# Ledger of designs, part 24: VHH binders against tRNA dimethylallyltransferase (miaA)

Target 1, 307 residues: tRNA dimethylallyltransferase (miaA), of Elusimicrobium minutum (b2kdr9)
Amino acid sequence: MTIIIAGPTAGGKTDLALNLAKLIGGEVVSVDSRQVYKYLTVGTAKPEGEYKNGVYNVDGVNYHLVDFLDLDKTYNTGSFTADASNTAYNINKKGKTAIFAGGTGMYMQSYFGGMDVLPKADQALRAQLADIADKEGKQSLHKMLSEADPESAALIPSGNLHRVMRALEIFKLTGKKASELRTNGFADISQNNFMVYIEWDKEELNKRIEIRTQGMFGGMLKETQDMLAKGYTRNSPGLRSLGYAEVIDFIEGKKTKPEALERIVILTRQYAKRQRTWFARYKNMYKADGSALNAEQILAEYAAWKK
Below, E stands for the ipSAE of ESMFold2; O stands for the ipSAE of OpenDDE; V2 stands for 0.75 times the mean of E and O plus 0.25 times the DockQ between their complexes.

## First folded at step 5 (VHH)

Design m2 (from a16 with L107I; framework vhh_7z1x_3; at its last look DockQ between E and O 0.66; V2 from the best seeds 0.00; counts 0 for: pae E 4.7 > 2)
Fold by ESMFold2, look of step 5:
Structure m2 (fold): chain B 307 residues (1-307), chain A 121 residues (1-121)
Amino acid sequence: as target 1 above (307 residues)
Amino acid sequence: QVQLVETGGGLVQPGGSLRLSCTASGFTFSSYWMHWVRQAPGKGLEWLSAINSGGSSTSYADSVKGRFTISRDNAKNTLYLQMNSLQPDDTAVYFCAKVRGYSGYDIFDYWGQGTQVTVSS
């Protein structure tokens, strides 16, 4: 009950994901290391949305893992894997399809690559572990993990109940440590998951990046000025998102607007190239023409793939 | 099939005015941000203006701010650009563009054939 939409930055992933979600009553899970941050909407190309019943909603679709993290907080593959696991579980529990959409290949690899070698959630076991935490404390669960999987226990804080429980669940279900099941090799996640890759001609995408950046600059400037006024700095993790350092250089008089724009364009094109290189490692993706996306056609391919 | 058709271009004297129209079909016009861009002879594309899906928010490039006004009529599926105080360096082919992803600036996935604007003494 999972569809993966991948592609380069500025490639149309959000639109395709939303159209698919509308067709099948699904929900979107963002796979983007920068859209997690509050306040930064224009410069991260976060889809325009509003909160409905406590959930970020984009044009009638619940859109998860966006707009929740303070700019002073760090977000990484471990954070994403934990959040994605919980989010996907809740979506599937409702009988709905989770549509993972984004361009952060390392996040996709971390979550879906782990899924291919790790057991699925066991709700009875999770309930047992939750009961132990309720009655004996989180420290007791961490002690259990220390005995079962010392390497994981050294890396997971005792207060992080979700990660402690997941590592224990893996051990109890497989007889193997979570640390042992983390592969040193690269698993091709397209082998066992329906994965769409949005293809663009490189020159055409580069041209679109240039015009997009011109349009974004005003909004990025406003966002950056507001965040600096709130006391955030260029060293705040959220303001290290692509382009914001260049906007800060402009605000500080270190760059003119044309210089900042040119630099942002260069960095964005470089990021798109790294994304293309990353996703080229997956050999079984359904490749969609970015200039002619058709959500109904892709849904028909998904239905055929499931057979 | 998404289609965007620009009209209203022509020859105008410096200081003159011109109103461009862009008629849209093949998508729910009222759900998307719309943009104007232009391409001067021998130059790359230049972003000019954006308007959000409801028409409540607009933005402009520095080169046209105060002279150009973007607007939309969602009932008619039509985008407009009112251009005042035109100067010779406004000479270009003008395109309207749809942005994919319900974001104002995500990807420019469709634009029209363009309409020529020439500003000459």
Scores: ipSAE 0.269, ipTM 0.724, lowest interface PAE 4.7, mean pLDDT 86
Fold by OpenDDE, look of step 5:
Structure m2 (fold): chain B 307 residues (1-307), chain A 121 residues (1-121)
Amino acid sequence: as target 1 above (307 residues)
Amino acid sequence: QVQLVETGGGLVQPGGSLRLSCTASGFTFSSYWMHWVRQAPGKGLEWLSAINSGGSSTSYADSVKGRFTISRDNAKNTLYLQMNSLQPDDTAVYFCAKVRGYSGYDIFDYWGQGTQVTVSS
């Protein structure tokens, strides 16, 4: 048995997931690209917990795929899909329900939608491609892509170097076209899975994000300072998470506190918007009111859905 | 259902003190971070203070540090805000807010009706 809980950043997914887990004897699998990082708790809104016997535990519930990755390491959709598969397998083996909770749409889609496990990023290859772009121009890479995968080239502007490089990387590593991996169309994962979307009024959520940001800034600051003291930099993948750059700017005197706060709020709101847009693509989600979440109700809806 | 009820507001002179209370019901109070926020006339919401579930950790906005003290009594399901050295710019409606989840760094899910604090000579 699998339940999916999706929604905007800090919209109550974690709480709902935990409550559900407690009711049905489940475990939570985090679907968040940033909560995977160690030490980053405040800025990523990671639930407070502790490792017990090798498993992160939040209020008595095993919470997977959080707080395990070093800040200098990268984590991608492929990595998540693999880890999630193993995790879900283990959870099910125990006879427990896996509750997937998070806001990273691509991760969710990859795992449930059957996106081919894309190869991990090859740093050497990326460096080579970057070098080509630097020496020969972005158009050169785009041309390469057009030769290898014309469909991807048609969809990806030459100016989007990251996407161009990724598409090329996929082709060079796997021999498969990125476009072929996309041609299976967008699989609506909500058709075959019970998927809950936590819905908020936009304005209300925006207000809440603002207050939340104000409240968390001090913690983020301390957290960031600690990480910097440990030798991490703004270029560390973990510290590229939303808000940390602004905090670093503040630390360095490049931004005032109000400026940093404002920017973080804007970025958070934008991210929430993107999440909303992404998940709107799924047509069979149960929409739960964020202001009145009830785990028992969700369970009832699940029972109805299963019939 | 979750309910938060703020009390203790009123009119005070500059330099005066007030103690706000927030009575919580409908959830396990002792499991959640609690916050105080305020809204002054014509201004946006301002975060003031937070306290963890057990009461061992507190945080404050710069604007109220040294003057305000947040505390809680989990046995009474009550959150407190001791406000000292009040100034006219502290005039606002004060709200207690519950964080969604068990972390203090989540979005608020419930607010009270608020209590009016007016500081005037």
Scores: ipSAE 0.054, ipTM 0.581, lowest interface PAE 2.2, mean pLDDT 90
ESMFold2 (binder alone), look of step 5: mean pLDDT 86; pTM 0.867

Design m3 (from a13 with L107I; framework vhh_7z1x_3; at its last look DockQ between E and O 0.35; V2 from the best seeds 0.00; counts 0 for: pae O 4.3 > 2)
Fold by OpenDDE, look of step 5:
Structure m3 (fold): chain B 307 residues (1-307), chain A 121 residues (1-121)
Amino acid sequence: as target 1 above (307 residues)
Amino acid sequence: QVQLVETGGGLVQPGGSLRLSCTASGFTFSSYWMNWVRQAPGKGLEWLSAINSGGSSTSYADSVKGRFTISRDNAKNTLYLQMNSLQPDDTAVYFCAKVRGYSGWDIFDYWGQGTQVTVSS
């Protein structure tokens, strides 16, 4: 049995997931690209917990795929899909329900939608592609993509270097076109899975984000300082998480606290918007009111859905 | 059911001190961030302070920083707010607020009845 809980950042996904897990004897699988990092707790809104016997535990619930990755390591959709598969298998083997909770849409889609395991990022190849872009311009890379995968090139603006490079990377590493991997159409994972979306009023969510950011800044600052003291830098993948750059700027005197806060709020709101847009693609989600979340109600809805 | 009960409020003179307590029940107190907030007459809710589940991390609003100290005793399911150097503008109803989630930055889901603090000469 699998339950999916999706929603925007700061939407209450974690709490709902944990409450559900407690009710049904489940375990939670985090679907968050940033909570995977060790030590980054405040900035990523990671639930507080502790490792017990090799498993992260939050208030008696096993919470998977969090707090395990070094800040200098990268984590991608492929990595998640693999780890999630193993995790879900183990959970099910125990006769427990896996509750997938998170806001990283691509991860969710990859795991449930059967996106072909995309190759891991090749840093050397990326460096080469980046070099080409620097020397010959972004259009040069786009041209390369157009030759290798015209469909992807048509969909990806030349200015989106990251996507262009990724598409090229896929092609160069696998010999398969990224577009071919997409041709199976967008699989609506909500058709075959019970998927809950935590819905918020836009303005209310925005306000919440603002308050949250203000409240978390101090902790995030301390956290960031500690990481920097350990030798991590702003270029560490973990510290590329939302908000940390601004905190570092503040530490370095490049931004004032108000400026940093404002920027973090803006970025967070933008991210929330992107999440909303992404999940809106799923047409069979149960929409739960974020202001009145109830795990028992969700369970009832699940029971109804299963019939 | 979740219950929060604030106590310790009262009338004090400017420069005085009060210690507020909040007794929690109906949930695993030690697993949640806790907060103090206040509401002055005619004003909105103001966040004052937060403390993480274990008590190792605290945060304060600028308005109370250096004067107020938040602490907790998880064995007693009690949250505290030591208020020093109280000023007339600290007059408000003070509330203990529980975070809904297991992170410190979720919304508040439960409040107590509040305790009145009045600072007046």
Scores: ipSAE 0.028, ipTM 0.411, lowest interface PAE 4.3, mean pLDDT 89
Fold by ESMFold2, look of step 5:
Structure m3 (fold): chain B 307 residues (1-307), chain A 121 residues (1-121)
Amino acid sequence: as target 1 above (307 residues)
Amino acid sequence: QVQLVETGGGLVQPGGSLRLSCTASGFTFSSYWMNWVRQAPGKGLEWLSAINSGGSSTSYADSVKGRFTISRDNAKNTLYLQMNSLQPDDTAVYFCAKVRGYSGWDIFDYWGQGTQVTVSS
């Protein structure tokens, strides 16, 4: 069984998830594209924890998919879906509830919604298609597309070699028309999953983001200085996490501390707005008042939802 | 019901001292980080200081470091702010704040009405 805790950044998701896990003996699975990175704890609002028996543990609760990835590595929806599937399986196998908590809507959609995966580019196949275009003309490739995927051919101009080749590549690699994959879209994952959304008044959350950023800055600065001293750079994927570029600008003298703080606040508020917009598309969530979260009430709602 | 009640404010001359108290109820005080913030007239909220649940780790904004000292007494459910060398730009309403979560950075939350500190000649 599974509980999903969603909400904006700075909204209390971690505290709620931990309280729920303690009440039912569950484990938490983080849904956050930034908290996967090692070393970056304060600036990503990663819950502070320690490893116990090889698992990151926060106040007695196993907390998964945090603090495991080097700053030089990328992480995406495919990586998350694979890791989440394995993690949830192992939690449920123990008879425990997996509590997914986070604000990265694309990760939740990918895992719970079962989105189609577009195939990666195949360089050998692209070379073959390019040779056909060179020898027989772009119209020949478009004719091939018309025979394989007439809906895509109707939408893609014959002169747009790049798009024609991509659609042909998808068909040859998957056996499915690109037009079919494009129609496999957004699923309302709240229809079949118990989801809690933490609601906040916009202005109230914005004030909290401002104060939080002020309190975080010292720790973000220390983390960033340490990582730069280890040889990581502003181009390291982990240091592209929200706020770290601005801290690097401060370290390099390109911004004053007030300028860096102001920019981080702006970016964080924008991120919170994008999260609010994303999750508004899910229509069957239990809406919890962020200013008065009650884990026991939420568990009662979960019990009722299970029927 | 969570309650945070700030006391100890007042009028003080430049260079003076005050000690603020914040009495907490309705939650397990010793399990949470506590903070002080302030709001000067016509300004936004300013974070001042934080102390972890056990009291062993403290942090301060640059504007108050060396002048202000945060402390807590978990037996009395009380948070303190000793303010020394007060200057007119320290004039503000001072609030204590409970931070949701165990690590202190998931959410910044405050529910008190505050206590007025006025520094003037």
Scores: ipSAE 0.323, ipTM 0.727, lowest interface PAE 3.9, mean pLDDT 86
ESMFold2 (binder alone), look of step 5: mean pLDDT 84; pTM 0.848

## First folded at step 6 (VHH; framework vhh_7z1x_3)

Design p1 (from a16 with S31R S103P; at its last look DockQ between E and O 0.01; V2 from the best seeds 0.00; counts 0 for: pae E 21.7 > 2, placed apart)
Fold by OpenDDE, look of step 6:
Structure p1 (fold): chain B 307 residues (1-307), chain A 121 residues (1-121)
Amino acid sequence: as target 1 above (307 residues)
Amino acid sequence: QVQLVETGGGLVQPGGSLRLSCTASGFTFSRYWMHWVRQAPGKGLEWLSAINSGGSSTSYADSVKGRFTISRDNAKNTLYLQMNSLQPDDTAVYFCAKVRGYPGYDLFDYWGQGTQVTVSS
């Protein structure tokens, strides 16, 4: 049994997932591109927990795919899909229900929608491609792409070396064209999965975001200071997470606290909007009222859905 | 079942002090950030203060900074808010809130019945 809980940031997904897990003996799989990072807890809204026997545990519930990645590392959709697959497999082997909870739409789609597991970035291959670009020019690499995947070449400017390299990497590693992988029509994952979307009134959500931001700033500040002291920088992938740049600006005296807070609120609201837009594409979601979330109700709806 | 019970509210004159308490049950208190929020008549919820699970880190809204102090006793499953130099604008119902994550987007999932604080001459 698999249950998906989606919704905007500050929407209450975590609590719902945890409550549901407690009721049915489930485990939670985080679908969040930022909660994967170690040490960053406050800014990423990662639930407080601790590792027990090698598994992150939140209030007695195993909570997967959080707090494991170094701040200087990157994590992508392919990585998530692979990890999620392994995690789900392990959960199911235990006879437990996997509850996927998060707001990263691309991750959700990749895992449930069958995005061909794009191969992980091959650093060696990238280095080779980079060398070609350096020695022969960016156009040479683009030409290579045009030969391998003309459609991708047409869409990707030669000056965008990263995209060119990624497309070539996909082709070289999988034998499949990146363009072919893109054309697979958007699969509505809500058709074959019980998917819950937490809905909020826009104004209410905005208010929640504001209060949330106010409440988390001090913690973010401390986290950021600690990470900077450890040698991480604003360019560290983990610290590129929403809000940390503003905190760093504050630390550096570039922004006042009110300015930083305001900006974080704006960015968070924008992100929430993007999430809403993304998940609106799924047509068969159960829409749960964020102001009245109830795990028992979700279970009832699931039962009805299975019939 | 998660329960939060706020106590300590009452009527106080301007410049006075109150100490609020929040007793928690139904969850591992020591694992969670805790917050104080308030709601004044006709106004929305206002965040006031937060404290981390261990009590080593605290934060305050500008409106209460220097006047209010949040603390906790994990052995007693109790959260406190010491309020000094109270002003009429501090009149509100005060709630303690449990947060599963510090950012607090789950802040309002669990709170008590609240305790009324009235500051009036």
Scores: ipSAE 0.018, ipTM 0.373, lowest interface PAE 6.1, mean pLDDT 87
Fold by ESMFold2, look of step 6:
Structure p1 (fold): chain B 307 residues (1-307), chain A 121 residues (1-121)
Amino acid sequence: as target 1 above (307 residues)
Amino acid sequence: QVQLVETGGGLVQPGGSLRLSCTASGFTFSRYWMHWVRQAPGKGLEWLSAINSGGSSTSYADSVKGRFTISRDNAKNTLYLQMNSLQPDDTAVYFCAKVRGYPGYDLFDYWGQGTQVTVSS
């Protein structure tokens, strides 16, 4: 039970995700390389929330993978994939839908298309399979594979014990064939996942970016001043988030406010263009009109997509 | 037929360095994300690092950040891992892996036999 919401910065992803979560009792998983950072709420467009019983909560919705990482730490696709896997498992175990919402295409590709697709190695199970191979031969183990996952058996030689054991391990742990999970290129994650892309007219999005950036500046300034006072610097990984270097330039007198704002708007529009280019590679997305988002219609599309 | 062959492992003293190589064949190497993972004796696989197709974006597990550097040479179909400041906890078999593109606990479908790295006095 997973819904993916993708779209450009300033495009309405957060509001749509929250509305969907409220309608179905779901929880949101942020897919954003910058919203992971503590303290940086306004400038990363992190939804404002409060911790409730140890989890970040936005308007009654549990909102995961935000606001947990110190500014001096880095965060990457491997970290995201591990955290997202654990988070999605826990949400689904509660019988709830995980709503992945964000604009970091590489994180989405890595989690849904290329990283952490397979269960962690299970040493007890591997020992059992190795024992079978030692006592009954590699051909016996390959025969087990051919019965469980014939397509993998056709591709994996019986002498490659490691690959045979791994394919059997996957099947026994997940109930899914390794052949069904395998790919040999850039995976179009929209083919096997319900994915919504929020579309905007380019000029309208550019206007939204300008307006939002003007409105964000005061809050970004306060956040930045507070973090500098705590000893963080321009080189702190969190403060390398879009816009913060320009705010630091303003604080240090190297830019006027109009100069900093203009640069932030330019950089944000460039980022939005890169997001559009990235997500255009996914061919089976439900494309939602950003100017007329309708969470109930999107849920109807999700229901139709499932069956 | 996809093949990944790791080399460059060996015995090294604490604080030492090694450079691992992974030679790829049987697929268009330049189109795929590549990863390094390791398995210490009696333990599960640990993800270490990833590099995108063009080599412009890299990522690292916290346990190796600042000590390990992933790189690739697409003209030679070769992936590298420069390992500095090695410690006994880095003792493991090191594998390169080709990303298969599915979510889950373990996303690696193709990986080599591995190369042993042993860090001891």
Scores: ipSAE 0.000, ipTM 0.114, lowest interface PAE 21.7, mean pLDDT 82
ESMFold2 (binder alone), look of step 6: mean pLDDT 83; pTM 0.840

Design p2 (from a16 with N52K F108M; at its last look DockQ between E and O 0.72; V2 from the best seeds 0.00; counts 0 for: pae E 5.2 > 2)
Fold by ESMFold2, look of step 6:
Structure p2 (fold): chain B 307 residues (1-307), chain A 121 residues (1-121)
Amino acid sequence: as target 1 above (307 residues)
Amino acid sequence: QVQLVETGGGLVQPGGSLRLSCTASGFTFSSYWMHWVRQAPGKGLEWLSAIKSGGSSTSYADSVKGRFTISRDNAKNTLYLQMNSLQPDDTAVYFCAKVRGYSGYDLMDYWGQGTQVTVSS
């Protein structure tokens, strides 16, 4: 079972996702290109948590795909799709619901859009392939892929077990090569997935973004100073997250604090607008009123949707 | 039902002090960050201060740092703002706010009717 929570930045997605997870014993998968970075908590609005048994935990809920990437590393749709696939498989293997929550529409499209044209994971088949890799080595599995789907084998390193297994699974389930079935096109992922979109009046959200940004600045400043002291720079991929360049300009004396704040507010409003435009392309979402979110009502809608 | 009730406002002379209180009900107060914001006549909202759920971390806007002190009593479900050295520019309606979510800076979606503070000489 899978629930998708989408919405604009600062729209309450994290709170809703955590409340849903608590009600049904689910786990959250973050869909956010910036919350993946370590160290940057305040400026990315990353939920505060601690590691419990190797997993980032927020108020008793396992919260995946946050707080793991060094600031010098890049993260893209390909990385997200691979990580999300593995994460969702492991959550579902435990009999739990994966709750995808975030505002990075391209990441959602990449994972769920690709999933709609590709077969669902087959747990028995994955177990068989994993057993082969354990007993005979990853190279043996890659050789099987070379025979079944040479184009995929040329692009997938033999050490990348998850990608090798996925490509083999697709071939075994469909009789077609994964390279032939992948698409770069757009699919309305709300047609085949239960998606909740948290809706806000534009002017109300803009007002709240202004207040939020004022409150965040002190914490963003401390985070930025700490990272610069560690040798990271404006060009480090993590510090290109929204707002950090403006904080660096302030630190360097190129902007006053009011100038930096004003610019961050503008950029955040623009990002919220791009999110609204992106998600407007999905025609079958359940629209939830951000001012009156009710997790129990959303679960009832999910039950009805499954019919 | 979530409620936030601000009290302690009033008329004060420049240089004076006031302590604002915000009594919370309808949620687990000790689990949430709390904020103070204000709105001067004809102006937009201005963020003033935040305090972490346990009270161990506070932050302040430059305009009030050193003069205002945020605190909380989780046993009484009450948030406070001690305001010293008040100036005419501090005249505003003061609101406490609960932040939705667990980031401390998610959307502030609950605040009360506010309490009026007027600083006049």
Scores: ipSAE 0.235, ipTM 0.697, lowest interface PAE 5.2, mean pLDDT 86
Fold by OpenDDE, look of step 6:
Structure p2 (fold): chain B 307 residues (1-307), chain A 121 residues (1-121)
Amino acid sequence: as target 1 above (307 residues)
Amino acid sequence: QVQLVETGGGLVQPGGSLRLSCTASGFTFSSYWMHWVRQAPGKGLEWLSAIKSGGSSTSYADSVKGRFTISRDNAKNTLYLQMNSLQPDDTAVYFCAKVRGYSGYDLMDYWGQGTQVTVSS
């Protein structure tokens, strides 16, 4: 049994997921690209918890794929898909329900929509490709791509070395063209999975985001200062998370507190909008009112869905 | 059903003090962050203060820092806001709010009806 809970940032996904998990004996798998990072809690709205026996635990519920990645490490869709697969397997093996909860649409799609598990970045291969680019030029690498995957080559400028390398990497590791992997039509994962979307009135959500941001700034500031003190920088992948750049700007005197707050609010609202737009692509989601979330109701809807 | 009831508001002279209380019911009070928010006439909502579920952590807006103190008694399911050195610009309806979920910075899902605080000479 698998349940998906999607929604905008801070929309109540975590709470609903936890309540649901408590009711049905489930565990939660976080589908959030930022909550994976250690130490970053406030800015990522990571649920407070603690590691127990190697598993992050929130109020008695195992909460997976959070608070495990160093700030200087990158995490991508492929990484998530692999980890999620292992996690789900383990949850199911225990006879428990996996509840996927999060707002990172691409992660959700990758795992449930069968986006061919794009191979993890192969550092050795990348180094080789980079070497080719350095020795023979970017155009040489693009030519390689054109031979391997003409469609990708047509779409990716030779100057975008990162994309060229990634496309080549995919081909070399999997034997499949990146272009072929992209053309597989958008699979509506809500057709075969019970998927809940937490819906909010846009204006109400925006107002609440503003208040939320006011409240969280102090915590973010402290959190950021601590990370900077540890040697992390604004370029650390974890600190590229929403809002931290603005906090750093404030710390550095580049922005006033009001300016930073305003910017964070704007960015948060924009992100919420992007999330809404992404998830709107799924046509069979159960729309849950964010202002009146009820886990029992969700279960009832699930029962109906299974019929 | 979740219920939050604010009390303790009233009229006070500048420089005076008030202590607001928020009595919570219908949920496990001790498990959630709580916040104080206010709304002055003609102005938007202003966040004031937050306190962690166990009370071990507190935060304040710059506007009230040093003057207001948030606290809680989980045994009594009550949230408090001690307000000292009140100023006319502190005049507002004061709300206590429950945080949704297990992060102190989730959206606030439940609010009280508010209590009026008026600071005037």
Scores: ipSAE 0.202, ipTM 0.654, lowest interface PAE 2.3, mean pLDDT 90
ESMFold2 (binder alone), look of step 6: mean pLDDT 82; pTM 0.828

